# Ledger of designs, part 23: VH-VL binders against Protein phosphatase PHLPP-like protein (phlp-2)

Target 1, 227 residues: Protein phosphatase PHLPP-like protein (phlp-2), of Caenorhabditis elegans (q09564r761to987)
Amino acid sequence: QIGVSGSRGMKNKQCIRQVRVENTFGFIDGGSNSYMSSSICRFMTSYLKENVSMDIRSILLRCHCELGEEGERLGASVMIIRVHEKRLEIASTGTMSAAIARNQKLKMIINGRYEIDDDEYSRIREAHGFVDEENRINGVIGSSRQIGHFSTFPVVLPTHSYRNIQLNEQIEGLIVGNNMIWNMLSIDDLNSTFHNNRSPIVVAKKIQDQLQSYDYGGNSNILVLRR
Below, E stands for the ipSAE of ESMFold2; O stands for the ipSAE of OpenDDE; V2 stands for 0.75 times the mean of E and O plus 0.25 times the DockQ between their complexes.

## First folded at step 13 (VH-VL; framework fv_necitumumab)

Design k6 (from e6 with light chain D28S; at its last look DockQ between E and O 0.42; V2 from the best seeds 0.00; counts 0 for: pae E 4.8 > 2)
Fold by OpenDDE, look of step 13:
Structure k6 (fold): chain C 227 residues (1-227), chain A 123 residues (1-123), chain B 107 residues (1-107)
Amino acid sequence: as target 1 above (227 residues)
Amino acid sequence: QVQLQESGPGLVKPSQTLSLTCTVSGGSISSGDYYWSWIRQPPGKGLEWIGYIYYSGSTEYNPSLKSRVTMSVDTSKNQFSLKVNSVTAADTAVYYCARDYYDYGSYDAFDIWGQGTLVTVSS
Amino acid sequence: EIVMTQSPATLSLSPGERATLSCRASQSVYSYLAWYQQKPGQAPRLLIYDASDRATGIPARFSGSGSGTDFTLTISSLEPEDFAVYYCQQRSNWPYTFGGGTKAEIK
C-alpha cells in the first residue's frame, strides 16, 4: 500500500516532484529550481519506461549525465526506490531521507542530512571548495552529494547511498521525505504517526498536516509504503 | 566475544546429503542484525558463497546451488544448519559458517568466521 | 553474476616492501567491495569493507581504494605475518562473488 502527499506551501513553484513507473518510485528535489525538478522528472519517467530492469543506481547516474547545460550551475537531490516482492532497493543522493519501520520503530536508513565528516571535509577542501558556517558548499549548495553542479567538479559529486533491504515479517513499511520533513518532525513523532494509522495515505496526509501546523511554508513531499 | 564453530561428518558418499551445523557462542543467533551464512572453499581454490539464513528462517541461496541447498535455524540451540543434496566430488571443500552484518540494507562483510570443516566426498 | 578478477596471481616481495594488489569487477560494483586475508589452514579474516574502510583491529598499513570496477589493496610495508592469500569480494549484487585471490609470498 502506498500513500503520497505533497505541497508547494507558500511558494509559487513546485521544486520537489515524484515519479512512479510500475514498482519504481522517484523523488527529485531541485531545491529552489522548479525547472530542474521538472526536467529530471520527465527524463526519469521516460527512461524508466524504456529500461524497467535497469539497476536503479545506474538510473540515478544516468539522470546526472543527462542534465546537459542546466547541470553546469544547477543540481538536485534524487532518490529512487524499487519495490520487489521480497526486497526493497533504494538509491539516493542529496538531502532526502528514508526511514524503515521495523518492530514498531522507525529507523533511519538513508540520512540526507548527514554531517560533513572529516574525510568529506578534506575531500571538499582538496577539491578547492569550502563549507560555510551553515554547512553550505561554496556558500550556496545544500549538499556535496548531488547530481549536477558540473562547474564545481569535483567539489560536488553524484555520490549515492544504496540500500538493499530484505523484506521480512518484521518490516512494516517505509517513510521517505525531503529534508525539511525530518528537520521539523522528530523520528518519534513520525513513528507515532506511522504506527497509529493503518492507511499509508492517512499517514502521509497527517505528516503534511503536522508540517503545516508548524507554519512550514515551503515545498514538501512524502512517500509512505506500508505492508 | 562471538564465536562460530562448524560440526558434521568429514566424509560423505556420492549422491548422499551433506549435513553441517554451525554453533554460535558468546551471542544470540536471534538478532535482526545478522545474516548467518555458509561459504565453501575447495582445496587449493577460491571462495564460494552458498547462502544465508535469517533468524526468522528467511533464506537466500546461491543460484548455482539453490536446487540442492537447504538451510535451517534452531534458535533454541543457537545453531543454524546446511544441507547439500546429491553431492559429488565437486562438493569436496572446507565449509565455513560466517556472520554477515546487516543493518537495514547496509552490509559490511563477513566479519566473524568459523574455523571451517573439511568435507570430503568419496566412495 | 559479477566476475571478480584479481592480479597478480602471485606477488613475491620482501619484508618492508610495499604491496599493491588489484581487483577488477566485470561491471560496476560502486564501493561495495571487501578484502579478506587468509593464512594457510585458517579461515579468511576481514580486512577492508566498503572499498576503503578498515575492519576493527586491522593495522593501518592496510588500505583499500577504488570504486566502480577497479580496486586496490595496499600494504604500505609488509610484515612477515602479511604473507598470505588475499581475496576481494563484491557485495553489490547477489550472488556475492569472490576474486580468485592473490598470493603474497616471500621473495
Scores: ipSAE 0.094, ipTM 0.718, lowest interface PAE 4.1, mean pLDDT 91
Fold by ESMFold2, look of step 13:
Structure k6 (fold): chain C 227 residues (1-227), chain A 123 residues (1-123), chain B 107 residues (1-107)
Amino acid sequence: as target 1 above (227 residues)
Amino acid sequence: QVQLQESGPGLVKPSQTLSLTCTVSGGSISSGDYYWSWIRQPPGKGLEWIGYIYYSGSTEYNPSLKSRVTMSVDTSKNQFSLKVNSVTAADTAVYYCARDYYDYGSYDAFDIWGQGTLVTVSS
Amino acid sequence: EIVMTQSPATLSLSPGERATLSCRASQSVYSYLAWYQQKPGQAPRLLIYDASDRATGIPARFSGSGSGTDFTLTISSLEPEDFAVYYCQQRSNWPYTFGGGTKAEIK
């Protein structure tokens, strides 16, 4: 009964990519680098086809470890979702967020909307990095947690978030998206769109239409799962 | 004030089926906010989670016991039950039922326990 | 299966002393860890959930800390009623597993 849809916007180059192998979904945001997202997408697709039951946390780490020389200065945000009969797993590093619908409410369960708390600021400073006025790491990098950026180690780390969510009759669905969705739309707006529309494809389309009404023209990746 | 009470026979012969019931009072087992668990503790030993059941009948079992364990729920009686088949002396333990509030964003714990009931498997 | 290892097995202390109990997981359990207290002949009682959050009605002398694989329960000043067995439990994945326990006893 779970329906799946995706919607993305493109300007010039595709820097956000999706993977699906059986019950596993991957989302890759290479920032402004289409090579990173394409390379990771290819690796993840091939690896999953040969290792369909591999732990999604191991897959995420393998994506980090298999980056070549481009991984020295470049990085990517990665989220992997696996849908089981009775549970939902999410592993993520970087700037993508996920919210789950339960009992007529959306709640963010993975927050990739970048904000450095006091503890993370201290960690970065002790690692001899810095955060500038634009919240960039070492003046360049948009997240202190994502894959790649080997030359910054241990400033940028591939440390992941993980959720293992029991699926019961109160769980209604999931919305996944990159930063611009959550920056432009409130969780209340997303909740209204999700619960006023039964089709996940319609929900994803309406979210995309709302982004366009704010004149957003960048890449977006919207996945809606609905029971 | 929710309370849990285990009931069942205190003595079971080897190879038979151990059957226990937990009665919930002061609250409803028919709630989407809770899972209901069985945990056991052999005398002088630590705790082992057996499994949980949701009021809809959905279950998860400890893999070490899954082949021998069945749980059920009877919402009309406000009860949930455990059966352990083909018992041996190793199944001698105090058996607890417990309530588990599950928050999909911040995992909880067993906040309400029954008093426990000792089940001895004679050999 | 995630193995939870508690140390020490026994902690002999006097009332008023600070107790420090250790719990270690065989792999990361993130913050998904609970602590329980069990007195002789009684069911366990929830003390701490989500690694550091006190359950309702638990005195402030109990505190939990840690994340990942290493966790600590601290009792800042032992009361006579605190001499019991303490168990940690990981809740990161099934099966939920408990540590072997730490017994706090009067010296």
Scores: ipSAE 0.291, ipTM 0.727, lowest interface PAE 4.8, mean pLDDT 85
ESMFold2 (binder alone), look of step 13: mean pLDDT 91; pTM 0.936

## First folded at step 16 (VH-VL; framework fv_necitumumab)

Design p1 (from k1 with heavy chain G105A; at its last look DockQ between E and O 0.06; V2 from the best seeds 0.00; counts 0 for: pae O 7.6 > 2, placed apart)
Fold by OpenDDE, look of step 16:
Parts: sequence; C-alpha cells; structure tokens
Structure p1 (fold): chain C 227 residues (1-227), chain A 123 residues (1-123), chain B 107 residues (1-107)
Amino acid sequence: as target 1 above (227 residues)
Amino acid sequence: QVQLQESGPGLVKPSQTLSLTCTVSGGSISSGDYYWSWIRQPPGKGLEWIGYIYYSGSTEYNPSLKSRVTMSVDTSKNQFSLKVNSVTAADTAVYYCARDYYDYASYDAFDIWGQGTLVTVSS
Amino acid sequence: EIVMTQSPATLSLSPGERATLSCRASQDVYSYLAWYQQKPGQAPRLLIYDASDRATGIPARFSGSGSGTDFTLTISSLEPEDFAVYYCQQRSNWPFTFGGGTKAEIK
C-alpha cells in the first residue's frame, strides 16, 4: 500500500516530484527548480518504460548524464526505490532520507542529512568549492552529493548510497521524504504516526499536517509504503 | 583502527544517576552504518542490551530499562553517553559500549567493543 | 522478548576435540543471530554474525549454522585459547537478547 502527500508550500511550485512505474518509485527534489524535478521525472519515466528492470543505480546515473547532455547547470536530490517480493532496493543521492519500519520501530536506512566530514570538506575545497555556515555548497546547493550541478563540477558529484534490504515479516513499511521532514519531526514522532495508523495515505497526510503545524511553509513530499 | 573506551565513575550511590561516556577513536561516530550501543553484564551473569543511539540522536532502549535510561551523542567530541536514573544494586555491572554494525540488509552484530567499566552501586 | 536458550551450560572438552554449542530461540529469528566469545576479564568478541558468517579475523575452526530457531556454533578443533564463555544473540526483534552462555572448559 502506498500513501503520498505533499505541499507546494509558499513557492507554489512542484519542486519535489514522484515517479511510479510498476514496482519502482522515484523521489526527486529539485530544490527550488520545478523544471529540474520535472525533467528528471521525465528521464526516469522514460528509462523505466524502456526497461522496467533497469538497475536503479544506473537509472540514477543516467539521469545525471542526461542533465549534462542537456546542458543543465543545476541538479537535484534523487531517491529511487524498487520493491521486490523479498527485497527492497534503494539508490539515493542528495538530501533525501528514508526510514524503514521494522519490529514496530523506524530506523533510518538512508540519511540525506549528510554531514560533510573532513575528507569531503577537503575534496570540496580542492575542487574550489566552499561550504557555508548553513552547510550549503557554494552557498546554494543543499548537498555535495547530487545529480547534475555540472556548473560546479567537480564540487558536487552524483555519489549515491545503495541499499539492498531483505524483506521479512518484520518489515512493516517505509517512509521517504526530504530532509526537512526529518529535521522537524523526531523519529519517535514519525514512529508513532506510522504505527498508530494503518493507512499509508493517512500516515503521509498526518506527517504533512505535522509539518504544517510547525509553520513549515516550504515544499514537502512524503512517500509511505506499508506492507 | 576504531576503538571504544568507556569512562565514568565506578561507584554510584543508590537512587543516584549512573553516567558513562564512550569515546570513539580511530573513526567517526557520524556514520550511518552504526548504532552505538550500551550493554551491561552483572558480575557472573549474562549480557543485557541497554540500548543504542544513532549519530543523529535517534535512540532505542530496552523496554526493561526505558524509563530510567537516557542516551546522548556528541558528534563533535566523537562520544556517546549513557545515563541510568534511580540506580539500585541490580544495576551493578560491567558496562560496555559497542559499535553495532548495521548493513541495511540485516542487523549484523556488535563488532567492536570497549573494554568495559565496572560500575558498583553501593551506599 | 525473544528468549534465547543455550545448551549445554558447561562443555568440558580437551584441546583438539570438536565442540558443538547449541542456541535456541523462542521464536523464528531467521538468520539474525550472532555468536560472541568472552574470556575472563575481557569484553565479548564477535565470532559469527548472520548465523554463519565469520567475523573478521576469526579462525576457520569456528563455524556457525542454523536458521529459524535452532543454531549451532562449532569449533572443529579446540585450541587452548578457545576455552571461554560463548554467547548467542538474536538480532531479529527488539530488544535484542542474549543467551545465557555456554562455558567451554578444559576437561
């Protein structure tokens, strides 16, 4: 079962988009660029329609390359999720996070709240980038690990995380969203919301409502998968 | 090589709070691959999982101790801490901090342990 | 919580002999099982994870097997340094629980 909820916020632009082709889900955060998210959605959809079994890591990298071919200067955070019968695959770059519900507990499995370590910092600096006090790359980019951003190459790279999770009876579901969700809501709150509601749609909506209750006026997009 | 070291008082009075800190060296605590855990072992007895904390601050506690246990993490110091409130003689144990490796496919195991520190609850 | 039962409580053997340690779970824990070795005055050391995978640096004489509820740690030929207490731990359900341990002692 799938639940989706989102808000365009005050920007009234769909900068966060989702793609679904059969058992593959795409989650794209284009930051403040709705065109970026739209383009990536288009690319991803095209690839999946061509080959629904295409490796999700390859899809992510192809999207990256396509952005380059089109001369795109900006980039996006992308998470791709493929649900198999006995396993869950996730490929993720940027500021997207995911938590899996297992044994009545949410656990982070992808953390897009990437803290730049010393090595990454050095890499960024060597590439003539900088990290500001808000941990933004070059004062604008939310993560040094994103697709696109060719104008800043090699400051931002499409480095991605990959997870291949074995599904068992203890796995209850998955919550996916941009980092703002995780910044504003505790894992305990999310855990409570997830387990107190059986409908993933309700879970997603409640999470969105909670965000709004904190006067969050930005873009939000939530995907909840429930077994 | 990643090493863990427990530190804190070896003696705590009943009803007081036990406080321990684990210092991680040779690696960053800020890794998504690990859950930083506390385990205790009463003298001559088996092992009991107290709980763990993620570098983000997310915690899970053993239900048997949840009401009395608090964990924290300080990424800047590469440390995580355990507090146990209202201690009794039953809380006398060697306390271990350990790294819990999580490979996202399955729960792995405690692959790195501190040497342990004995905490005795006595008046 | 899942109860882990280890048997025997004590295993008396001589160096060179084969040791077989049993661990049983009160419910299905799949392959989410770890084995630890603990020597007196030392912290536990990881031996086996995921029921059958040897941890880094663990000698080949140690092997784990089993799934579901029944698990076995086997030491093919006991070395003098292998005499210790061995614990199994289920890592399937929170809270993760340990067995009571099996003490391997010199006969």
Scores: ipSAE 0.016, ipTM 0.510, lowest interface PAE 7.6, mean pLDDT 89
Fold by ESMFold2, look of step 16:
Structure p1 (fold): chain C 227 residues (1-227), chain A 123 residues (1-123), chain B 107 residues (1-107)
Amino acid sequence: as target 1 above (227 residues)
Amino acid sequence: QVQLQESGPGLVKPSQTLSLTCTVSGGSISSGDYYWSWIRQPPGKGLEWIGYIYYSGSTEYNPSLKSRVTMSVDTSKNQFSLKVNSVTAADTAVYYCARDYYDYASYDAFDIWGQGTLVTVSS
Amino acid sequence: EIVMTQSPATLSLSPGERATLSCRASQDVYSYLAWYQQKPGQAPRLLIYDASDRATGIPARFSGSGSGTDFTLTISSLEPEDFAVYYCQQRSNWPFTFGGGTKAEIK
């Protein structure tokens, strides 16, 4: 079962998009650029329809490679999820996070906020970039790992994280959302919402409503999968 | 302290079924935190993962062996078992059982191994 | 399946020397790599998981590094008990394949 919910909040356009082709789900955050998210969404939808069994890591890289001139200075976060009978795979670059529900507990398995450790600071400095005290790359970019940002190469790289999660009877579901959901809501709040509501559509809507009760005015988009 | 011990016949004839049991002591196989695996090592050679089983009975097998292997678990006896059908001399190996921690955020490793048992396939 | 290649096959060193063992994967395995030590007649013992994390009770002289396709096990100062065979194993996906091993022996 699938539940989705999205909101522009106080923004003019929705910059966070989802796509589904068969057992594959895409989640795209273009930041403040609606064209970027729409373009990637269109490409991913078309590409998946023609290549339904293609490795999700390859699809993510193709989304990077197929960006046009807007990819020179703009970027996007992309997460791709594929659900198999006995496993779930996730490939992600950027600022989105995912949490899995197991044994009545929700735990984050992809954290979309990269901590900048000493090695990553060093890499960025060697590439002639810098990180401010708020972990912004060159003062403006919120992740050192996103698609696009070609003009910063090799400061921002499209390298991805990957999870291959074995599904067993204790796995109850998954919540995916853009970074603000995880910044504003605690894992305990999300856990309660997931486990107190049977419908994944209701779970997604309640999470969005909770964000709005904190006066969050930005884009939000939530995917809930339930077993 | 959790310990694993393999048991079964040391000699099996070609074309027959190799059957091994691993007994878990000092802990429970009914824990949802672990997968239980079989690994084999032909004499003087490297290691080959055979497959794993979860306490619920869910399995995954190495594709190279999948058509010939079956695993089972008996939670009441705190045991899990391996059967390899239609064995040949190539199945002669030391067979190990091992515990693998299940953390859906990472794939750790085999942190506890049995002592191993040599199974020889010979006429 | 993912092929794991270890080098060198044999490493001949004296106690007190530094050992460097290489493991390479045929495709990206991220950080999902383990190292094991096996002495003659014994089961393997876990040394390192998640590429760089030492297992409980493993001395600090053992360290793992690397990510993606290239991984290294380093023993900073060999002790007599460290002369054994070392295996790497990828944990990214089934089947969980092992490398061919590196034998560390006294020179």
Scores: ipSAE 0.197, ipTM 0.719, lowest interface PAE 5.9, mean pLDDT 85
ESMFold2 (binder alone), look of step 16: mean pLDDT 91; pTM 0.936

Design p2 (from e6 with heavy chain G105A; at its last look DockQ between E and O 0.05; V2 from the best seeds 0.00; counts 0 for: pae O 10.2 > 2, placed apart)
Fold by ESMFold2, look of step 16:
Structure p2 (fold): chain C 227 residues (1-227), chain A 123 residues (1-123), chain B 107 residues (1-107)
Amino acid sequence: as target 1 above (227 residues)
Amino acid sequence: QVQLQESGPGLVKPSQTLSLTCTVSGGSISSGDYYWSWIRQPPGKGLEWIGYIYYSGSTEYNPSLKSRVTMSVDTSKNQFSLKVNSVTAADTAVYYCARDYYDYASYDAFDIWGQGTLVTVSS
Amino acid sequence: EIVMTQSPATLSLSPGERATLSCRASQDVYSYLAWYQQKPGQAPRLLIYDASDRATGIPARFSGSGSGTDFTLTISSLEPEDFAVYYCQQRSNWPYTFGGGTKAEIK
């Protein structure tokens, strides 16, 4: 079962989009650019319909390579999830996070919270980029790892993380959300909401309601999968 | 402290079925935190992962062996087992059982191994 | 299947020397790599998991590094008990595969 809830908040356009083709789910965060999210959404939908068995890591890279002229300066965070009978695959680049519910607990398995460690700082400097005091790349970019930003190459790279997870009887489900959901809501709050509600649609809606109780004005989008 | 011990025949004739049992002591095989694996090592050669089993009976096998391999678990005896059908001399190896911590947040490794048991396939 | 290649096959060193063991994957395994030590007649012993994390009870002279396709095990100052065969293992996808081993032997 799937539950989805999204909000533009105080923004005029939805810059975070979701895709589903068969057992494959895409979650796209274009930041402040709705064209990027909608463009990637259309491409991913079309590509998956013709290439349903393609490796999700290859699909993610293809999303990067097929960005048009707007990809020179703009980018996006992308997460692709494929659900098999006995396993779960996740490929992600950028600021999306995912947590898996097991044995009455939620635990984050992909952390999209942006932090620059010493190795990444060194890499950016060697690529002739810089990180400002607000952790922005070249003063404007919120992640050193996401698709697009061709003009910065090799400062911003489309390098992804990947999980291939065995689904056993203790796995109850998955929550995916954009970075601000995870920054503003604790894992304990999310865990309580997930486990106190039977419907993934209700879970997603309640998470969105909790986010708005903190007066958050940006885009939000939540995907909940439940066994 | 958790310990693993392999048991079974040391000599198996070609075309027969190799059967091994791993007994877990000092801990429970029924824990949802662990997968239980078999790994083999032909004499003087490297290691080959055979497959794993979860306490519920759920398995994954190395595709190279999948057609000949069956694993099972007996939670009441705190044991898990391996069968390899239609063995040949190529199946001569030291067979290890091992514990693998299930951590979907990060991948761990085989943290506890049995001592190993040599199985020789010869007429 | 992901092929793991270790080099050198044999490393001849004296106690007190620094050992550097290489492991290369045929495709990206991210950080999902473990190192094991095996002495003759014994089961493998876990040294390093997740590319760089030492297992419980492993001395600080053992360190792992690398990501993606290239990984290194370093033993900063060899002790007599460190002369053994070392295996790397990728854990990014099934089947889990091991390298062919590097034998550290006394010169």
Scores: ipSAE 0.264, ipTM 0.740, lowest interface PAE 5.4, mean pLDDT 85
Fold by OpenDDE, look of step 16:
Structure p2 (fold): chain C 227 residues (1-227), chain A 123 residues (1-123), chain B 107 residues (1-107)
Amino acid sequence: as target 1 above (227 residues)
Amino acid sequence: QVQLQESGPGLVKPSQTLSLTCTVSGGSISSGDYYWSWIRQPPGKGLEWIGYIYYSGSTEYNPSLKSRVTMSVDTSKNQFSLKVNSVTAADTAVYYCARDYYDYASYDAFDIWGQGTLVTVSS
Amino acid sequence: EIVMTQSPATLSLSPGERATLSCRASQDVYSYLAWYQQKPGQAPRLLIYDASDRATGIPARFSGSGSGTDFTLTISSLEPEDFAVYYCQQRSNWPYTFGGGTKAEIK
């Protein structure tokens, strides 16, 4: 079962979007650019409709390339999830995070709060980029690992994480969202919300409500998958 | 620097309740980043996770001990406590409190430990 | 629960030698694995988390590797202070479980 919740926040733009084609889910955070998220959604949908079995990593990279071909200067964080009968695949870049529920506990399997290590920092600097005090790339980009951002190439690269997780009886579900969700809500709170509610729709909604309770006025998007 | 210190009686009679308190210093227990945990180690044996408590009071116990274990947290005192009911000789162990650090960027682990306190169950 | 098996039970080596400690999980724990060092009369100390990440303050001679069911802690060159008991812990599935430990002793 699937639950989705989101808010446009004060920006009143849908900068975070979701795609669903059969067993494949896309999560796109275009930052402050709704066009970016929309475009990527369009690309991803097109690829999946053409070939629903296309490797999710390839989809991610194709989206990246498409942005380049279209001359896009900005970029986005993208997470693609494919649910198989016995396994879960995730390809993710940028500021998207995912937690899997197993044995009544959420565990992060993809963390979009990428901390720039010394090597990455050096790479960024060599590329004539910089990291500000808020860990933003060039003062505006949320991650050095995102698709697009061709105007800053090679400061930002479409480096992605890939997970291929075997689904067993102990896995209960998955929560996906942008980093703001994870910054504002503790894993324990999320865990409680997830396990105290059977409906993923309710879970997603409650998570959204919790965010609002913290006066979060930005865009949010939550995907909850429950077995 | 965050430090943890266990306190409580070192001797408990069989069938009684073992009670320990962990005092956290150098930092607040009221942080969403940590699970405050109890681990025990029988003499000469390995480690066993007893359970953890969140600052909100949310708990999770080892299934093997769940029926006998209760944890509590006192945020005002910056403490969390462990109770083990109906103790037997098998509960003789060094008991550690530990901070289970949860990092969204990485996987968690027990990154800070108390010194441990020996609790002996004996008549 | 997931059973963690460490081998060897005892490892006798001399200072300067390379130590290789094994930890096996009864099922896939992905990279959810931590290593701890425990010296006599002391609490365990975190060495490695996420299978291969060194904890803060841990010397570079300590390294962790592996995923799934097989994990290894390597001490590239043993220092006198490294002779201790080492425990692995899976953190994939509740309850989190420890291995039985490997005692690194001086030869």
Scores: ipSAE 0.010, ipTM 0.528, lowest interface PAE 10.2, mean pLDDT 89
ESMFold2 (binder alone), look of step 16: mean pLDDT 91; pTM 0.940

